VH-VL binders against Diadenylate cyclase (dacZ). Designs and how they scored, part 8

Target 1, 269 residues: Diadenylate cyclase (dacZ), of Haloferax volcanii (d4gzm5)
Amino acid sequence: MAALSELLGDLVADVDGLFLFTPSSSHYEQFAETDVPTVVIAPENTVEAETFVELPLQFQNVKDRIRFGVEGAMEQSIVEAGDTIACNVGTFGGDPDSLVRVRVEENMRSGIYDLFANSRADPGVIRDVFEVAIELGKKGQKGEPVGALFIVGDAGKVMNKSRPLSYNPFEKSHVYVGDPIVNVMLKEFSRLDGAFVISDSGKIVSAYRYLEPSAEGVDIPKGLGARHMAGGAITRDTNATAIVLSESDGLVRAFKGGKMILEIDPEAY

## First folded at step 18 (VH-VL)

Design T89 (from T83 with light chain N93R)
Fold by ESMFold2, look of step 20:
Structure T89 (fold): chain C 269 residues (1-269), chain A 120 residues (1-120), chain B 107 residues (1-107)
Amino acid sequence: as target 1 above (269 residues)
Amino acid sequence: QVQLQESGPGLVKPSETLSLTCAVSGYSISSGYYWSWVRQPPGEGLEWIGFIYRSGSKRYNPSLRGRVTISRDNSKNTLYLQMNSLRAEDTAVYYCARLWGDFEYYFDYWGEGTLVTVSS
Amino acid sequence: DIQMTQSPSSLSASVGDSVTITCQASQDISNYLNWYQQKPGKAPELLIYYASNLETGVPSRFSGSGSGTDFTFTISSLEAEDAATYYCQQYDRLPLTFGQGTKVEIE
């Protein structure tokens, strides 16, 4: 397998870095003799690479996966805007099998890596709430478009900065997002107004919360409705992530630190 | 009452792998708390190593990322720490601790600690 | 990472004195600050969480105050058993970080 590393070495000789996405140990070792700085991008550092970027969430789309990993590397100052890197990624169920040359751009510092890698909330909880919002955006409720507002993490502070709109059906329960029956309940309750508050560990703390953040200085796109404004503002005042499904355009948006960081079309997801 | 007890080799050599166990009694390690490792070099302050969320997901101190693995065995009610590529500065007392983690993050029960010395 | 700067590094005081320890965070951490006591040869023990809340069984002579970046820990009437090292710890964001400690000695 030395011949493979020699062939790939020639292809990557003029790049500023080589990113190996989720390589096996044998695949990683094939690049041991290259002169190009090598970075492993993976959920865990199983190959014990000297330079490693954690991937707490992997997108199925290759472009998004690369962008996510590149943003992580930028955060660690492994690469900077203007660098050219070779990304070795997998498109099948095995070792990386494709090579993509990427020019690192400043707009890749979107905040999406931090959302999943560095948020205090369990990354799996954030993912589970996204999946509920996306599914609700695809299917609606009884065929009708719906809106929803989910506030994930830092639930104590979020509860302190909000008030109830109505009776909290979760007040005495200990149920968690990701449970199929709980996800069904979240979708049913989404036709009513107010926010869901979900803890760092995924506990459904409350439904029907009216958020009362200080809205000054919120950096969100113009033309978005009240859910987006309230969600954006609460994430500036807390360590929470807001995940908003818009009734009007059907898009799912995420806010962190008072800033919109992600926009997904459920129909394209 | 909840009790935690660390155990491990005490003396290890550079470049080797450290393996520590934490036996938990009086509370199920699979229940709603987080479980953490914290270390303290002799005569110095405390450094958080990492923890396991209720879900089993893990978080590590970035200063140790890539060298550390935390795991648990629910059937044995035991928490584990593995640290690779040991070096002299890894000499410390290693504590396991129960972490209330969700709304507030504080360590309410600690083990007695076990000294690990990394030396040739 | 949030750096926690604790002051002083050590102090000596007599039984009955009031002593004060400060802790400064490198960024705003709201009230997400704990205080621990560590006696020689023992694990740390939680005294105060959420900047000012006393843990169950902690004597009322211990108190904490502050928010944002500046926090204060006070022992209002020092007792002989309070000889220990005290640590602040933030939990606003990961990694969880500690101050370097303040050693309190009895004269």
Scores: ipSAE 0.565, ipTM 0.783, lowest interface PAE 1.9, mean pLDDT 85
Fold by ESMFold2, fold request of step 21:
Structure T89 (fold): chain C 269 residues (1-269), chain A 120 residues (1-120), chain B 107 residues (1-107)
Amino acid sequence: as target 1 above (269 residues)
Amino acid sequence: QVQLQESGPGLVKPSETLSLTCAVSGYSISSGYYWSWVRQPPGEGLEWIGFIYRSGSKRYNPSLRGRVTISRDNSKNTLYLQMNSLRAEDTAVYYCARLWGDFEYYFDYWGEGTLVTVSS
Amino acid sequence: DIQMTQSPSSLSASVGDSVTITCQASQDISNYLNWYQQKPGKAPELLIYYASNLETGVPSRFSGSGSGTDFTFTISSLEAEDAATYYCQQYDRLPLTFGQGTKVEIE
């Protein structure tokens, strides 16, 4: 049977590895004996690959699957910046049907994989809140720069460690982040002070929360404002993730365990 | 009334794949709650296998090293477990359970359990 | 992983006795602890969640207390039907983990 390099020509020339995204056992067996290191990237290691990277989310978008898979591999030291990888990925469901040549770059080491992998909250919820924060950072509120503070996960403890600044417009509703209409509501309500509290499953529990924990001992880079201090402090005292949009520099930052884990420029995202 | 019922083979050989089914009645598997598998080796304690969030996202115990897959079929109101590369130590009673996720993570309804023996 | 250590591994007591089971977490889990009862040949049943809250329908002779790393479960007046194995379970972080169990026998 012909090797991958024989069939696909220059696309696989001089690659440092082969990434197989969600292969069937038959597909894996066909490709696993190639002349380059082979890595399986999937939600589960159903093919029992020797080298395996878990996808933390169910991605429909091919680029997102590749990005998370590559970052996960980088964090496990399976690949490094400068490596060239052939990514065999599915676009129509079923076995992988496409091949994408990817050069691994250091900017792919964003910290996003770790954030999703180490949270009790649904990774899709964290992604959805992060996307809202990024859109706010790009567009602002009514064209003006805005700050925002989203606390995701461990909502019971977060509510107990906070107090209301205003009436909670979500008190009697059952709405979830990720719904486009709800995301618009989140953007509009960000005009007012306080934190949003969002449950592990994405339920909007409250807006306008004042987070009570003191920021003493929180790993906060110098020059960051009150939202960052409050977000850092609450994540020290709970299992929540804080996603903070800075009004002053427009960056989106995430905190977990009292430490800043991620800093990203929405314009570069 | 919420009821969970496991079904599947009682005897399986090493290196084979285990497939278990959990039929859920009295509650929609696609509503509110998370759905989980838990196992108990004979004479041993309980081990969480994994769960599926309301969204369909999944989490697994790292101790099972990518050998497991949890899935659900909303139209059949059914939860599934697949476990590959079975070993003797996978012999256990397997339970499906409803998990009150979100604020507290406790198992409020359990199936009766099904014994799976892994033996040549 | 958060390891949960129960003690004792087993105990025997008479009807009417007060019994106490302890559960120790390898790190601080605040109040994120549940207690289950498992009778022989049956699935576990939830008794207590969030360290001290009784599940609906659970008799008041069962109670839980503690926070942080040290938790206790008490049966204030043991009944014959309480012969079972009891498990604690933490949910502070994944993976969800159980104690090794405490078998309670009636003399």
Scores: ipSAE 0.616, ipTM 0.809, lowest interface PAE 1.6, mean pLDDT 86
Fold by ESMFold2, last read:
Structure T89 (fold): chain C 269 residues (1-269), chain A 120 residues (1-120), chain B 107 residues (1-107)
Amino acid sequence: as target 1 above (269 residues)
Amino acid sequence: QVQLQESGPGLVKPSETLSLTCAVSGYSISSGYYWSWVRQPPGEGLEWIGFIYRSGSKRYNPSLRGRVTISRDNSKNTLYLQMNSLRAEDTAVYYCARLWGDFEYYFDYWGEGTLVTVSS
Amino acid sequence: DIQMTQSPSSLSASVGDSVTITCQASQDISNYLNWYQQKPGKAPELLIYYASNLETGVPSRFSGSGSGTDFTFTISSLEAEDAATYYCQQYDRLPLTFGQGTKVEIE
């Protein structure tokens, strides 16, 4: 049997690069003298790494963090499909404690990096809307399952490509996603038809919007309902992100560019 | 009136760190607008450096990401720029500016600009 | 990145002339385009936002039009004080990008 250290060496054999996720300065310095290109993936470049990929939102899920970091590196042309990368990540908090060998494939361009990093919308706003949708998926409203449709970003175009289903209670308000009281209001209003429209800065522009673009030809998985079709269609025709909570399966899905980018089970989050 | 005034060193050496401040008066920097840095090499065009959302989240030009940090101090009504690993090509007039943001991304108020020369 | 290409790079005209500057985006940016004026030694000043909306206090001799990829900026009757460099700037997506500028000189 091969020795454990030899087998662990196989994980880094012939890699084209090393990705360090949120390393301490001490941890980074240990790898600075290595022969392989080293990339730091973190919220800020506190270690002053030569090559750095911004991580504007950290997921608890290690696979999603790795996917986010790899996609960000692809966006910056630091890696390309066919490359093999050793990813050093933390699984239990603190310094990176795990090593994952990843082959970069073109299909790893999921859009998750674009969803948070390259859009005009504040990444924190997108995160806050996700958190509302996830919490609503876990708890429902008054213990009952609910659906919801949130459109985040590019609110001017979204408003122009939609029409009111009812009086907009937010028309002259200046309330923002992320305020706990506002989040309660969002959950309460989610029981009614239509979409919420939320600006790049998190202002709630409107509730009760009917999204006018037709879903004809939008790439949406079969069997998904009207909210998913409307969300997909509006993101094809605008720079917005659609975040959809399904009443029937309880999953939270994100759409951008007319494509489903992300699917989250609130119970597993 | 909203007024912005940049300050900082006019001459810095390569590989050093640039630190600039932007004093804002006549408006609260923590409001619903975004606050941005833009630079212009002498005789050349404008390059967006980055901005801070109202929330304090930051966005940077990918060409400068990893070398630049933008921050603010709400109690002093001040915006900051830090740029590491300076190069001769970073010689420019540096402006701070208010960015309306949200629906329309235009710079409606600019500072007077401060020339930073990177030379040994 | 969306590249913004201005034309011409410079021009000379007499007071009273009509002057037109074009700005072409490398991809569709709808109406998400602004125009700025920068006089020598000064910071840029916003003239037009959302392709055609005049900023408060901007003289009516300035106008903008276009959508998609092709935009124009016009000074209908050039004044001596209009000697400046003019920049377009897109905001459809990040990074925010500027055209390389058009220098307008008075003959």
Scores: ipSAE 0.652, ipTM 0.835, lowest interface PAE 1.5, mean pLDDT 86

Design T89 (from T83 with light chain N93R)
Fold by OpenDDE, last read:
Structure T89 (fold): chain C 269 residues (1-269), chain A 120 residues (1-120), chain B 107 residues (1-107)
Amino acid sequence: as target 1 above (269 residues)
Amino acid sequence: QVQLQESGPGLVKPSETLSLTCAVSGYSISSGYYWSWVRQPPGEGLEWIGFIYRSGSKRYNPSLRGRVTISRDNSKNTLYLQMNSLRAEDTAVYYCARLWGDFEYYFDYWGEGTLVTVSS
Amino acid sequence: DIQMTQSPSSLSASVGDSVTITCQASQDISNYLNWYQQKPGKAPELLIYYASNLETGVPSRFSGSGSGTDFTFTISSLEAEDAATYYCQQYDRLPLTFGQGTKVEIE
């Protein structure tokens, strides 16, 4: 018992804050007043916490959940680089069952939090498009790697800054990303040229779109292909998010505000 | 015709929780559009509180984030607003409104509003 | 947040007059601007959406123009029933924000 207490003691030693992820009211009340500030990270502030960070996504990976929450806290100036926090999370079944010690680092400001939490587009839509891209990256189509470009949000402006390469198969359809059948369709159409345009609410507005914005001023790493340039450029000139699957390296990348925000390896996801 | 009707307690004490209801008729809230709350302090302008997406996801004004919860009951065709830790400055007429959303974000239908006064 | 500034804050005009209200955004919002009319004791009503589109049922004497940061709302021939406060509203980015309003009085 003494050894176990020591172990827990090591985790909470000299922490600057306590982060409670999706706590119950009773749990929050129990730990609301500690020697360090308590922060609640959850989809909604159901426990009426004094300090709250929104978690607009559900994460299966606890590490990703924690990083996302920490970044949100950083953006709100709740914590800063150099701080050490104790994170109480539910790993199994949703109840708090884990305590993770985290040292906040500057590199935890990836931009992912802003991409989801401050977008006009539904964060769930952005998530769903990522999932499609990731799945497509893992499996390809008919055993072959494919590239794809998805433009999510600000669809009206995106459409005005693009032209059709072919007929729009979705012109008379009202279908939404996240639907299993629609996702299959998206993957099948990914073999074709052009970008998909998806509205804030997840409506598939168009396929086969050629994006026409200038590449000037786009901040993307050297060596990336035309899809990345187009995605970067369109996000510079619109409020949209671009999600790019590279045929060549199999990675998924996101652009916002003309900048690359994240890079994901589908095989590691 | 789409109609919205707000209802609430009228008077709330400081630090208490506000609960408002918006009954929607003439259109199913589950069929489309976004649904939003907007408030207006007496003699002042309009402040957007938040809205609920078609999917059920929500967005709130950062100024009120953490204190506000918007929800809906599709079976009752009703929109809800909960606001915690009320202050005197939360005194306002609260409107529920239909928001076009997705492509254009304009409020095309409004309730009559309900006055909420925060006072001891 | 995007700030919307209306001018003037108030004006008085006669029936038949042309009235112009301006709205300035703190940053480029393209055409993502709406105009509302609010009469005393009533909820706002949508008049113009997407900078220049007239809402169904709204009289043609109302119009909107502009793009980027500067927008104009015009009543070509003022009627007595037009006495109200008018608001612009942007939706380029969240949070949605309104101008402070322009009160139009009839002389």
Scores: ipSAE 0.897, ipTM 0.948, lowest interface PAE 0.6, mean pLDDT 94
Fold by ESMFold2, last read:
Structure T89 (fold): chain C 269 residues (1-269), chain A 120 residues (1-120), chain B 107 residues (1-107)
Amino acid sequence: as target 1 above (269 residues)
Amino acid sequence: QVQLQESGPGLVKPSETLSLTCAVSGYSISSGYYWSWVRQPPGEGLEWIGFIYRSGSKRYNPSLRGRVTISRDNSKNTLYLQMNSLRAEDTAVYYCARLWGDFEYYFDYWGEGTLVTVSS
Amino acid sequence: DIQMTQSPSSLSASVGDSVTITCQASQDISNYLNWYQQKPGKAPELLIYYASNLETGVPSRFSGSGSGTDFTFTISSLEAEDAATYYCQQYDRLPLTFGQGTKVEIE
């Protein structure tokens, strides 16, 4: 069972580590006899690896899996900026079948791993809200650019720190983000004032919320609008994540703990 | 009425893998709520192990994250715990419990618990 | 991790007495605090959620108060059946954590 591990060993001889993404036990065992430092990146440590980084979601995109795995390893001090690692990933739904060399850079410490891994909210809910915001940023509403403010998680505290701007169309409903029909409804209502409040499990608790916390003293990049300020402030005072779509520049930004964590251009996504 | 019943081995050796099941009756494990494992060393306090969201996503206590797997089988209405690389300090009563998630995170139904002893 | 510290570790009191247990969080958890009762050989049972909300079917002699970091659990008129260990549990953030417990004995 030397053939595969010998070939990979030669291809990665000068790397600081080998990241195996979701390997089978047999695939992992092939590297037990190599000298290359090995890290398993997976939803769970089923192969019982000595060094393990949790993927908080079942990612479809190879680039996203690598990004999360590398940032997770950096957060756990398994690698540092300047390291070169080989990422062994699967592209066809089986054992890892591809090899990608990655130079670890300090700007990979975006906070995105922490956003999904350490939030009380279901990581899938956060992903689903991001997808709604990105789709809205790409397509607009009726062809026009729009802004939107989504507050995900810690909904009880968020509701307590906000007040209604108008009638809540979701008050008597039990609908969840991720349902295609619900996602269409979210996009349709997004042109209206105020924030959406979404629970840890993805329930749409409310629309049209005015977030009461003041943005005074919150560390928010200059030049961002009122939605960004409100999102920053509420995430300082709660455990929620704010996902903000800007009408003016079309970018999607996330806030956690009163700080901007992430900025995505929907057109480049 | 919701009822939870744990089952599994009472005695396991160090370095081996623990496998526990929790049979749920009176409620569909897929219909809502979160489902959790909690343990209690004999004569000591409670430690949360992890839970499954209604979506099937899982969260684990960081102190156990690399050693535990929680899963469920909706067709059998059953929750599972797998814990590998067992140590003597893993000796505890293991409970499965229903967790009211979303706004409030409290355990409203518990199993009777099953004692697992890890002996050298 | 948020550490929960209960006081006292144990107490003894007579039927009819008022009993108070405190729980301190290592950081602000707002009202995200539950109280459980565990009788010997049994699983824990929820008494109070959200710091002060009495669970349905729980006797009114049980109450909870507090917010932020300091919480109090009170049994206003102790009964013999209240002999148990009581735990607080926070849910402001993961991991969910419990206090170390307070054993209440009847004299």
Scores: ipSAE 0.656, ipTM 0.830, lowest interface PAE 1.6, mean pLDDT 86
Fold by OpenDDE, last read:
Structure T89 (fold): chain C 269 residues (1-269), chain A 120 residues (1-120), chain B 107 residues (1-107)
Amino acid sequence: as target 1 above (269 residues)
Amino acid sequence: QVQLQESGPGLVKPSETLSLTCAVSGYSISSGYYWSWVRQPPGEGLEWIGFIYRSGSKRYNPSLRGRVTISRDNSKNTLYLQMNSLRAEDTAVYYCARLWGDFEYYFDYWGEGTLVTVSS
Amino acid sequence: DIQMTQSPSSLSASVGDSVTITCQASQDISNYLNWYQQKPGKAPELLIYYASNLETGVPSRFSGSGSGTDFTFTISSLEAEDAATYYCQQYDRLPLTFGQGTKVEIE
């Protein structure tokens, strides 16, 4: 009969590092000095870890959290492709309760880390917009699929590279994404043509914006529609992030720097 | 009028952790703006350390990201900076500043700064 | 990171002179540039924001211009009190970065 500890042994066998996700002080102290380097990944370095990777967003999805942490670690040259790490994560909230073995691969440099960590916009705002898009993708409006285009960050420049299609319902309003009421409004207005422009701090600057960047040089996969093209193009010419919900396939995509960085299936999120 | 006042140990040994506080008056740090730390080595230019968003999210200079933590206590209207593993190169005047963050990012109010010397 | 390069590093001028400082960004930063004045032993003070907007309370002899990669800060008529180090600062992208500074001395 195998001991349960053998399972743990297999998970930590020949690892090159230990990643502790949001550990308590006591937990960190216990595992700060092991046979492998310990890395703390958390929103804050409250445990005064020697090696720390910032987690500006705490993904609910453990895979995404790990991915983000790994990318961050790669960016800091803490780990490299080919390394194997043990990730101690909290799956159900609170203290770490899970151990995940991960082999670091070069393809893990997806750009997701950059999307959240290097944007001038509040990462929480980006997250909130994603959540709106994802929810909209799941539920649609009045039972019908909808498309939407959100441009987050660098609102001043985005506004200068766009024109109004109609009256801006948010012109005299100081409302912010993430507010439940505002989110409902965004969803309702998603049926309208054009893009939403959201500031770095999450202020809804405008709806009904027609984006007018040059489409030349935009790297958008074939088959994607005008919203994707517009989103890609505007992100090439600005520091904004574009979040696109496709009416046709129901997927949420993010663009930055003129490139598609992320694709999410709302049903699987 | 908005006022910021930094306080710290003045002297820190190499490899130790720096803890600074910034008392803010005349404006609630939870009401708006970003709040930032900037440092200036003696005789040198300015280096942005990081800031905290209105939401409480944080951004750090990548050069320091692994070593710094910015936090705030809304009840005390105080900003904090923690920096680990200090080196001689971390010797600087440390400023807390209010940062306009949204469409523009400018520092409109600064503390007087506090000198931190890293020496054995 | 976006690098900001100021020119000159230092200059000396007389009261009443026009002084010009330039700041060059390593990439296009649109108009996302601020100018600060720092007197010895003091914290920096904001003078210009968004390349050309004068901060409230700042004398009109100070001005800023430019867009893209090249920016100019001008003191139209230098006063004795203007002896200081001036910094440009970009906010097109994080991290926020400053120029190395220009020390202005009064002859």
Scores: ipSAE 0.837, ipTM 0.944, lowest interface PAE 0.6, mean pLDDT 93

